# Designs tried in a protein design chat: VHH binders against Rho GTPase-activating protein gacA (gacA). Part 29

Target 1, 338 residues: Rho GTPase-activating protein gacA (gacA), of Dictyostelium discoideum (Social amoeba) (q54y72)
Amino acid sequence: MGSSSSKSSSSVTVASSIDYKAKPTIDELGTSNYSGGLEVSKNLLDFNLGEKPCPLKSVVQDQFTISNSSKTKLKFHFEPLQPKEFQLSFSPTSGSLDKGKSKTIKVKLMVNQKINTNHKVVLRVEGGASHFLTVKIRCETGVFGVDPNTLEHVEDEGFRVPYILALMKRSLIDNGGLQQEGIFRLAGEQTEIKRLKEAMNRNDFTSSTDINTVASLIKIWYRELPTPILNSIPTEKIFYSTDIDECVQSAKNLPEPQKSLLDWLMHLLLMVSSFSDVNKMTAQNLAIVVAPNLYDVSSSNPMEGLVLSQKCVQFLHNVLSHKVAVHKRESVAYEVLS
Below, E stands for the ipSAE of ESMFold2; O stands for the ipSAE of OpenDDE; V2 stands for 0.75 times the mean of E and O plus 0.25 times the DockQ between their complexes.

## First folded at step 18 (VHH; framework vhh_7z1x_3)

Design x2 (from v1 with T107L; at its last look DockQ between E and O 0.27; V2 from the best seeds 0.00; counts 0 for: pae E 4.2 > 2)
Fold by ESMFold2, look of step 18:
Structure x2 (fold): chain B 338 residues (1-338), chain A 123 residues (1-123)
Amino acid sequence: as target 1 above (338 residues)
Amino acid sequence: QVQLVETGGGLVQPGGSLRLSCTASGFTFSSYWMNWVRQAPGKGLEWLSSIYGSGGSTYYADSVKGRFTISRDNAKNTLYLQMNSLQPDDTAVYFCARGETRSSGYLYYFDYWGQGTQVTVSS
């Protein structure tokens, strides 16, 4: 994330074009409350989708189109970036776009150091809403950002999962993570997250006393998967279902390895929630901080993210609540029968 | 590195008001969605409100709409929540959270949280 200026901050608030009092819903944000601006043809610039990482020190290219569907001329610029691990450029970097016009933006990426990351780029728009673009960079194999079927698997409490997940869970539990206030909500320090992630990618990790960094990295592991584990579920089941049984059935219908990865994660979250009196992380709290890591959607409307994240939370909360309820019934039955 | 520090909590009578502040450091404040979330005793986290830019894009949960107002001062790197008509069920720890997007730029989540400030309404 880069530095900013006051000019950039003022571009988002065009008071006469936005109803600041409108209640946000996905329908109202998408069709009724969206007051215009630049449209982008895609918000994801994916420079490596799988087992062929982006080559180091070679230029790769992509492009997308910006279109002005508003009633006025719009000025745009891409926020300056100074990452040291890669060079990223947009051509043109700035300009204006008359109403009804479109322009092609050429994107060039050169990765200078091995990195797997999702980098945020801000397209600032004067006279309209700004856009976030994500640059997905996969430049080296490791345990993050790769097809989980390429990783060594182990049995962990009846779930067959990549070894790195089992190590991270062991590290959390052995270092008191289940009793850590705010676990999964509080983030690790940014530099430590980067350091430990690099160690994991080098197969140089066994444990860490830094609970919040390891918890952050579990979420990052799921977030960086080439295919988010919930994306094979129809969008209507994720974003519009309030029926807990339907949510549970959708989760059960996931193909492998997504089903095992979800079940393993739900079991970990169940364990965390069982200590919520100490760690303050109920099933609902865990759904809020975890769910957005499990699903991704491409959208041209920058306001949809807020609404969709809430719907994704509700879906995961329904699944997790079911697991909590089943666990409680089984625990009571065991006590009665024993 | 990234820090969010909430202040302004305290004890108020039912029907009273408080203004919460969240001072941000370690990032370009104006470039992020900023959010208020609360946790009532024995309950989960409840999203309350979100704001982007200089205040043009604001959103509220139904439970607080009309009573709470989110605002920000980008020159001071400070987020505010004006809370009016407070009732006992508003008693909670109130958190400031930085909003992030996924690879598409539109699926929103909270990547950094403050430690929270306690608000207690006469009970």
Scores: ipSAE 0.226, ipTM 0.669, lowest interface PAE 4.2, mean pLDDT 79
Fold by OpenDDE, look of step 18:
Structure x2 (fold): chain B 338 residues (1-338), chain A 123 residues (1-123)
Amino acid sequence: as target 1 above (338 residues)
Amino acid sequence: QVQLVETGGGLVQPGGSLRLSCTASGFTFSSYWMNWVRQAPGKGLEWLSSIYGSGGSTYYADSVKGRFTISRDNAKNTLYLQMNSLQPDDTAVYFCARGETRSSGYLYYFDYWGQGTQVTVSS
């Protein structure tokens, strides 16, 4: 009477892919040129500064052209933006454009405080689709907003990364950041973020007890990269992010330094997620708060942008979930062998 | 200090309506994207809706499109979410979050969050 030990293959139920029911398909998104008939000559405003720092308390200028390709007269206006850090003006701020006509829009920027940022401006078209413009501001050199290859690198737990990332990670961990409820979701004080960012740019940062500020600065560092790390992944691969294996493979196929930067970040997020019972930051929660800092959707179509943003979150979630699953299996295997 | 405070949550029957409010302070409210995100019991965070500037640009997740309406009053530094036709699966903690987009896309990052308000949809 041979007792057939039924090996119950514990199918690790990979947490159900968040059905980001992002309809429409890429093919359907390409055809909805809901360009409400307004075309813009450029959507990035860098004020012709290139890599030069933006001067403080000085006016810099840029311009672009809007064209009406619709059959009717269009009305447009720029939504107001009044941050403390800079003044931005459009001339004209509003107006109308007849069929087949074009208008040059002049843009003036005056930066009041040192800042590195990309700000979104909305051009609203009455009865049509809105357009988004990016205002690129770079006022200082340092460890933020620069080519990562120009920074000092260290080996951090098997990953070659800029020294500043390793310092921030260490500071976060040493001060209990892994167990902090809402870590990477909750931000520190804005003034402290600015202060520490400046200190880091001067190479004066060692550690901080404000773990939420440090976590925010990690996100900011990735966000302020000249090129977001996930933009090296083909848009199609981001869009079809339902397959975990494909996502993992796409992550593995990243070029350097993007690969090392992503892997390092995934490892940190894995560590954070391991304390999800305490900090309430699951792989999914981490994906939603971190993924937007890693990807820039290059689309003039708001709906396409929205869909791709959701797919980017799904992509990162899949990659992180896979790492979590692998880590759990390895941990169990070590326990059985010990 | 940046602060976001959600209010208006509560118990509602299926098919009912609620209006959530988020009061913002410590920053120029009109200059930022504002967002609603929710977390259902045992589930992850879910983005619901975003609004920018004077309120001219609004976006919704498919799960709430046609039922929820985001709006803002910049004079009062207040964000709103009108929720209609509520269902049991809408039961969640609802968060207000400040955010921005990257250069040409619709990919938001959220830098400040409120504490959330509980919404329960039950018979």
Scores: ipSAE 0.121, ipTM 0.598, lowest interface PAE 3.7, mean pLDDT 83
ESMFold2 (binder alone), look of step 18: mean pLDDT 84; pTM 0.862

Design x3 (from x1 with S50L; at its last look DockQ between E and O 0.29; V2 from the best seeds 0.00; counts 0 for: pae O 4.0 > 2)
Fold by ESMFold2, look of step 18:
Structure x3 (fold): chain B 338 residues (1-338), chain A 123 residues (1-123)
Amino acid sequence: as target 1 above (338 residues)
Amino acid sequence: QVQLVETGGGLVQPGGSLRLSCTASGFTFSSYWMNWVRQAPGKGLEWLSLIYGSGGSTYYADSVKGRFTISRDNAKNTLYLQMNSLQPDDTAVYFCARGETRSSGYFYYFDYWGQGTQVTVSS
């Protein structure tokens, strides 16, 4: 994997441009496939079986199917993985798959210590594009990856939200986050993100001077929700509406707790965008880096994934831009009256 | 520690060419979708191009299609952007960004960004 392949040929090509204004049809979204490579029956291996935590030192299992839709034999292998916290195995670990054939991959997981993690596995395909699988492991309760209705809530600037969000926002603002160039775009250091997330899950967090780590964890909090907050909006309203008023209305129609969680986040992003001259994070920039954390949809086609991601960004940008416009009008009205 | 370091920016005349490089460290480079994104003065971030694997899967924004070419050398952990026919409105800070997928597969976001390299197109 440290070697370049100078002889490899891939029949998979991504179109050289995606028409951001084109509306993909439901047929296109639901019938698209990843041509020129392997297809997988699911990309998520979720070992948080409903509300039960993953057991320690016990084997749990799942399986999925790989299929060769290309015109040639494909060789595959799962990239080696040797973490200390868990053992993950695939059977078979490698092999060949003739054109038009399928194979069942059995997956075994044994977790050695309590962790909550989304681990990425790479399925390497020689002669095609590689695939990613996500292994979701939840062995303990905490504030990440849980139903927000089970968390302690507080009032924060008129929004009732989980206490951990209010703490993260206070930490961000108190340590100069609104003036931090590239806030929400720049990631925190990986080890520090893990350390602070573990502290939050133990209820052992009040603040951190590490602005980018806290900003990363706000995004991770939304990304790890059992149901992302925008997933309760009909697909058509998110992916096919270009009308700002319709997007705003869809956001207003969200049920609780999704509505309060979105509104709280939009208010935070409004605050960040008001300092964009310093931090360089406009409403559009914030939508780009934040929106993909708020929605999840199954796709086996990289083009479909890119299109859906861009549509979700546009949806959030419309909602945020409306809030920016309202805020500006209210500020002008205040100056006139005072 | 994941790091992305862009180089190759500078001043060029209209119609000129530049080749940007992004050196990656701290992760298995060949396993990720890699992207170029830019931010022009007073404007928001603009996605330009992405590439995956051994370089067979590429995508370009309409604004740069036909003028820019993304490529990668996985042995050197380096991403490239060949920029031709540069014009003043290509003036921007250019960022290298690592793509990640959501738990469902190909729904993309960027988890690591470089600090950027300045490209200025002026006579």
Scores: ipSAE 0.314, ipTM 0.716, lowest interface PAE 3.8, mean pLDDT 80
Fold by OpenDDE, look of step 18:
Structure x3 (fold): chain B 338 residues (1-338), chain A 123 residues (1-123)
Amino acid sequence: as target 1 above (338 residues)
Amino acid sequence: QVQLVETGGGLVQPGGSLRLSCTASGFTFSSYWMNWVRQAPGKGLEWLSLIYGSGGSTYYADSVKGRFTISRDNAKNTLYLQMNSLQPDDTAVYFCARGETRSSGYFYYFDYWGQGTQVTVSS
């Protein structure tokens, strides 16, 4: 009577990649780098401020040159921007450029309130590809909107990250954030967000009981980076991120500090997802609410932005799902060995 | 304080209709894109629809296109979702979410969510 040991093949339920088959395709989104024949001399406008803070209620100026390398006359215009925080103007705002000709564009910036941001400007070319310029605004010193390499770093559970991230994580965990229903989904109060952000910039933050505000500030910190961490990954790789292994490999290939920043965040999200029965924040839900803060899409079309955002969510979900799966396997293995 | 409050959820038979409402407060409602998102039991969040601040442009997920209609009344600070031809697979908690762009102005994200309203489609 041979006891057939039924090898229970623990089907590692490979977290089914959410089929974000959102149309349109990347080709339909016009993101083709077809340089419609307009070239720009620089893509970053910093108004020659360097590391100096941008003065408030004062006009600062910058300039760049556009050149027509196409065979035909090109028409261009800058999309109007009406942010609340600052005024930005281009001169000329629109025009035409003959074949082989160049034109200098003058840029004026007036900041109305303290802000640290990289603002995207769209230069439209009729019949050609749009160009994106980054306007760098730094009105204050602090821990938000700055190069992470300039910040004090600590070792947090094996990851080298800015001290402020470690503090926020600790504050979140110590105040029950891991078990909080809707954590990272539910936003903090705006006044409290502003208050804590200012405190953090002054190095006066220690802890907060408002866990939703702290979670929001973590997202805001990533969002306000000079360059979003996932922008180091080619857009096509993000868009076609259907394979978990490819996503994981892309994440592993990130340069520093982006790699450490992503890994730290993935670890935090892993911790949160481990309490998904209580907090209702699965790996998928966390990806949905966090991924948009890690990637900047060059699109003026909300639908295009949405599609690309969904692809970014899928990418992050795949990376996080893999981490969850690995952690589960390790936990089971430890239990069997103990 | 920004608040979003969903209402109008309930039990409905397959093929039936339901209208959800989301009342917004604490911000200039007309200045923001608004969204509907749902979460079915045991599933993740699913984006359904968005509407521009002015109400002039709307977008839908393929799963609800032709069945659901998003609208808004800016004078009442209220977002609506008309749901027709409801199916059992539409059973979920439905959330209202405020849309925002990054400071760059071109990347869409959700910054505020309501508590949700339960919709159950069952015979």
Scores: ipSAE 0.047, ipTM 0.562, lowest interface PAE 4.0, mean pLDDT 83
ESMFold2 (binder alone), look of step 18: mean pLDDT 85; pTM 0.865

Design x4 (from x1 with S104G G105S; at its last look DockQ between E and O 0.20; V2 from the best seeds 0.00; counts 0 for: pae E 7.9 > 2, placed apart)
Fold by ESMFold2, look of step 18:
Structure x4 (fold): chain B 338 residues (1-338), chain A 123 residues (1-123)
Amino acid sequence: as target 1 above (338 residues)
Amino acid sequence: QVQLVETGGGLVQPGGSLRLSCTASGFTFSSYWMNWVRQAPGKGLEWLSSIYGSGGSTYYADSVKGRFTISRDNAKNTLYLQMNSLQPDDTAVYFCARGETRSGSYFYYFDYWGQGTQVTVSS
């Protein structure tokens, strides 16, 4: 469990044990005071960058020491994992360490593609406990208000989306968000929204029990995109069409990444609406509170702006209602055929 | 810390009247569009009315025009909805919502909502 399997991006979607955890706990790395084995001087490799972005196509360096506090000679090696986005090397990569001795390990990193990740490395120790080291890589300033193509993407239930969206959805579901009355309508507290948003931008978020704050941040993520995802739909297709099939077709014609981002969101809202008897959030309710985050128009008339917002609500409601109807037919069909 | 708190709901006979209040805190109240929205049992959310400024810019849904009056008191940070000629289909939870616009746009969205107040119109 000290490693993650590679996720396929070559038109084959194979689920893996992708670690969505952005930051390991001190308990996972706290064997430094363990008297029975090899000790490490630090468990986080930040390459002395602090809060500065990691440069691309340039080598950055870090180092740490390993010490043998046991009564026997220990053998060690680093697992050779080579992600495509960066090159990581340890010097020495393997070796042995007599009792009472220490050794300096030099670490080199070269990032070829902009990513934000906490990459886990396993230091295997024969005759002692293995260690997890975290390689902190931050090439972009945050995950909000940036071009989504610059973010790390993952497969989440068949949708390829920025990892932060998958983390926020998991946080909602794991903490009972689907059963939360008024989810997506009730806002989180402003100070907490700011705190969690900054943590997400620092790659320090894994989950929160504050359901309304996380739901707010999903909406804020879409709202702060440099170009809202529905702005890629021709005006006449979004503002004048009342036919559900035409709205669905317009959504299907969105370019990537907008199509995947919309489809992922619609799937989340479908899940929420399936619990509307408890959470009180029907497809219509969800469209009302979510759609304004997906479109932006300029108007010199506040009433015209409200009317255009209502048209966007109707568009999104049509797309979501289609997904609800399809889901219900599939559920009934399975029941009848069983 | 933005807060919106609705009060003034209750039980009323058909043809009766109620006045709803929404007390706002944590923001410059006078600088925002304020809205009333309702949700009837088993139905979706329905926008009712919007107001901006010191009360000169008001807007109503056709379903309530002439029966409902939106107003605000910026000195008290309070939004009001006067509801007259109430009928059983006005039974709903009524929400106060803050309107927000994107920079350089009048495209509205409701970023903060109250918890709602129940209005029941029954014989």
Scores: ipSAE 0.013, ipTM 0.476, lowest interface PAE 7.9, mean pLDDT 79
Fold by OpenDDE, look of step 18:
Structure x4 (fold): chain B 338 residues (1-338), chain A 123 residues (1-123)
Amino acid sequence: as target 1 above (338 residues)
Amino acid sequence: QVQLVETGGGLVQPGGSLRLSCTASGFTFSSYWMNWVRQAPGKGLEWLSSIYGSGGSTYYADSVKGRFTISRDNAKNTLYLQMNSLQPDDTAVYFCARGETRSGSYFYYFDYWGQGTQVTVSS
């Protein structure tokens, strides 16, 4: 009576890759010669400040030109943006533009509070495609929004990273952040985010029990980099990031400091994902909430921006999934050898 | 304090419709991108739709395009999701999320989330 040991093939349920088959393809997006729309001379508003901090409670000005390349008269308006942190105005706020005509738009910014941010403004065109403008505001000097190479670095678990990142990670871990449900998804309180960010910029931060705030600040740190880390990867590689191995290789080929910054972050996210049964933050969920902070789409085409953003999430998911898989294999191997 | 509260979830038959609402408080609602995200049982988070400002700019995932409509009432600080032609695969917890975009990006940084509302599509 031969006991047939049924090898339960643990079907590693490959988490169904969100079919990020975002249509349209780049080719389809490029061929939309929306030749008949509004053209914008620039999509980044930096108010000619360069590397100078934006002054508080002072008006700074910028301008750009809109041109009607369509066959008809176009109507446009800027969607209002009234954050507490700053006032932004467009002149004119709305209007019409005849065929073949151009109009200069004047932009005024007054910052009420110290902030480093990129805000999107929407230029709406009636019957046409909308345009996005980025408002770049840099009011603070410190550890946020600066060249990472100018910061003090430490060795953190084999990665050379700015000291502030190591401190935030330590604070997050020491206060139970790895087991916190919704970590990196849930934000801290805005006043606390601001307070801690300011403390960090003054080098007065040591630790915080508000783990959601600390997690948010990690995302904010990456987001406020002068150049997002994944922008060093060619857009085509991000777009065609269907193969995990290709994604991993692209990540490995990043220049410094982007490579170390990504690797450090991936390691942290790996740690978080290892507790996904408790914190409900799988590799996929983490990719969704973190990836938008690592990549800046330099496109005025909303659909292209959407597609690329989704591909960026897929890219990060693939890289993180690979790390998770490798870690699991190593853990099993250790158990078998012990 | 920023708060997002989803309502309108429930049980619906295939082919049916639901309208979700998200009430926002603690921030200038009209100044932010608002988003709907869902999580089906055993699956990851899925972005569905985004809306900005007065509601002039709207975007949808391919999975819900033509079936779902996002809208907002800034006077009421309320975000809506009209869901039509619902299918069993639409069964999920639906979340309202506040977000902001980077330059050219349509995929938002989501900083605040609601607790979610359950939508079940079953015969």
Scores: ipSAE 0.170, ipTM 0.638, lowest interface PAE 4.1, mean pLDDT 83
ESMFold2 (binder alone), look of step 18: mean pLDDT 86; pTM 0.876

Design x5 (from x1 with Y52S T101I; at its last look DockQ between E and O 0.19; V2 from the best seeds 0.00; counts 0 for: pae O 3.6 > 2, placed apart)
Fold by ESMFold2, look of step 18:
Structure x5 (fold): chain B 338 residues (1-338), chain A 123 residues (1-123)
Amino acid sequence: as target 1 above (338 residues)
Amino acid sequence: QVQLVETGGGLVQPGGSLRLSCTASGFTFSSYWMNWVRQAPGKGLEWLSSISGSGGSTYYADSVKGRFTISRDNAKNTLYLQMNSLQPDDTAVYFCARGEIRSSGYFYYFDYWGQGTQVTVSS
C-alpha cells in the first residue's frame, strides 16, 4: 500500500479533568515575563528552528531556564493542558526555586497531525503574576495537508475557497479540462503529481497544461485535509440514508469551511457533468471517483471498508444529482422568462 | 504513467461466458488491491469484485458471487475476471480499478481507473 493518503493520529494523552478551553484572562497572563523575581530565559519555544518542520509522531525537545532573582523562595507550576493535535509536556511541571537559584525546564512535543499554530502556555508563580509562553508549531508548510482556515482565500464564482483551489480550477478550464475524456477518472503521472504538488506547496504554481495531473491534485487536496470535509456529518447520515433530501440537508448543514469547500467542488463537478457527452463523466461517474477523497473512517475489515466507501459514493451522488437537477430547472426557467 | 487497459468484452448469449483482462503498467502491480466495477446502461457504477495484491484474498458482490471469478497474474501485470452464466442484466461497461486503503484505517477507495470494455448479453 502507498503512503499517499493524509496521515492522522488518534493517539492523545488523557490529561487531568481540567478544562483547557478555559484560558486565563489577559490580566492573569501579566504584561511581561517578569513576575515577583522569577525570570525566564525565553518566552518563545520555536519548534521550527531553522525552518525545519516538526516530524509527525516523533518526540522533539527544547528547554529554557527559570531563575529566582528575589529574596524569597518562589513556587511555580505550568497550567495543565489537553491539546488534541499534539502532546506537550514540561519537566518539572511544578516546583519551588530558592533565592538566587535557577532551574532548567525540559520541554517535549509530539505532533499527532499536520498543524501550524501558536499555542499559549501559562506558567503560574504563587503570589505573583502569571508568565505567558508561546509554543510555535509548524509541522508542515504549504497548501496541502493543512487546516484550510490557515490559507489565503478568494471569491471564486460566489464561493470563498483557498486560492490554490481557484488556481487549479482556472488551470483545468483554461486548458480544456471540461472537455477532457475521463477527467477525474484518469490519473496524472505519479512523478508529475509530486513535482506539481511541491511547486504548489512552494507557492510556485499558476497553471499547467497537464489536465489529469491538476485534476488528480484537486482530489488529493481534499483527501489530505486534516479532517475530511464530510466527516462532520454523523456516520449514520452518510451510510444509512437513501433519501436524497436528507443527504442534501446534511450537506447544507455542514459548518464552514466544509460547506463552502463542498459547494465549490459540487459546482466544479456540475460543470464537468454538463459536458458528459464529450468527457464521458456523468454525475454518477464523478461521485465514484471523487467521494472517497471526502470521507475517512476506520472499519473492521476490508469488506466493511468497501461497503462504507460505496455508501459514501451514494451520499455524494445524491448531493450532486440534486445540484444537477436544480441547475437544469433554473436554466430552463431562465430560457422561458427571457 | 499508471495505466489500466481492459480487454475481452463482446456480445454473448444468455448463459454464456467471457473472460475480461486488465493490463496494468506504471506501478508495482503486486503491491495493490485490484477491482472490477461495471456500469449498466443508464445506471451507476456497481462494485463487483476485489483481490488483494498477493491474490490471497478475494471478495465478491452478491449479484455475481458464484458466477464470476477474479484472479491476477502478477508476473504479467494482468487482472482477470472470468464471467460465467451471463444474463442480460450483466450487460454493462466493465472497468478495472486500482484500490488503496487510507492510512487512517480500512476505508477503501479506487485511485486509478481504466476506460472500460463493453459486455453485451442478449438473445
Scores: ipSAE 0.331, ipTM 0.720, lowest interface PAE 3.4, mean pLDDT 80
Fold by OpenDDE, look of step 18:
Structure x5 (fold): chain B 338 residues (1-338), chain A 123 residues (1-123)
Amino acid sequence: as target 1 above (338 residues)
Amino acid sequence: QVQLVETGGGLVQPGGSLRLSCTASGFTFSSYWMNWVRQAPGKGLEWLSSISGSGGSTYYADSVKGRFTISRDNAKNTLYLQMNSLQPDDTAVYFCARGEIRSSGYFYYFDYWGQGTQVTVSS
């Protein structure tokens, strides 16, 4: 009489009160059909500056190659940009590319004002998928908007992360941020955000009592990464984020440094959510306010952008909810053993 | 300083209507997407509606589609939510949130929130 121990896989049913099943489906959005078209040799334009500051009022140049892998002639154009802070030009700005042909695009940048930014440029393809390029502008050294691998790292509670993140976390916790109602939802003052950001870039930041500003700066740091951390996950996996286990697995499969950066953030959000009775920031609420800073939707369709943004929230919610559930189980187990 | 202030909340009977307002200050209002989000008692935040800076594009959650209408007056720096056919399940704190545009203007995130206004639907 062999007692078959039915391993009850306790499927943590994350009851999301948010309907993440928003239509349309990927198929309806036509995202799958544009696999063939224009290929871009690189999507980051840094003008060969690397970590060197971009000179002001001087022209710097970059280039990349576009290739037509489709069966037909493609037409392309760059959307015009009218920033106040810099001038950006593409040569050619538009054109056609025959099947199997390639074209070099020359890019010129002149920065008029001292800025650190990642600017998005759109390459439109007639009848095809649009491409998004990131223009990296760094007029000063800093800790924002740079390759995280170039920053000083520390070990923070088992995670290897840039020192500035550890400092912000510490500042947030030491000043009561975990118990603050609406933390990460409520933003700091814009002037204070700017001031502290500048201080951080100069390595002059130690701590701040303005916890909402510090929380905002954490979100900003992730948002200003050259590549958002969740963009390393296939869009399909984000879209089909209904399965918690798949979301967790996708998070685990992230490359470094994205994995460590996500794990560190999830741990911080876990800590915040543990005080949800006081701060009113549940795992779901935190996902809503944080997830958009971790993902950049590259779509020419507004509805697709909206849907994917919601799916990204669901994805992060699932990952965070799983962590919360695991932590609760561990806590209970510890209590029973103590 | 960026500020968002919600008004117009209150008590209403089932089937009734309310119009919420959100007054914005400290930024170029017309340059940003604006959003309504609510939180019911004991529930998480729920996105309801979004409107582009120009007001030309609007989006709704399925839960409020056909009942709620988002609009804006850029000259007055004010966002509106017309709520019709209100039900008890619509009882919540309603928040106005600014969205920053990313990725060619079709991606947004919430960076600033108001304090919220209470809406109670009861007989």
Scores: ipSAE 0.160, ipTM 0.641, lowest interface PAE 3.6, mean pLDDT 84
ESMFold2 (binder alone), look of step 18: mean pLDDT 89; pTM 0.905

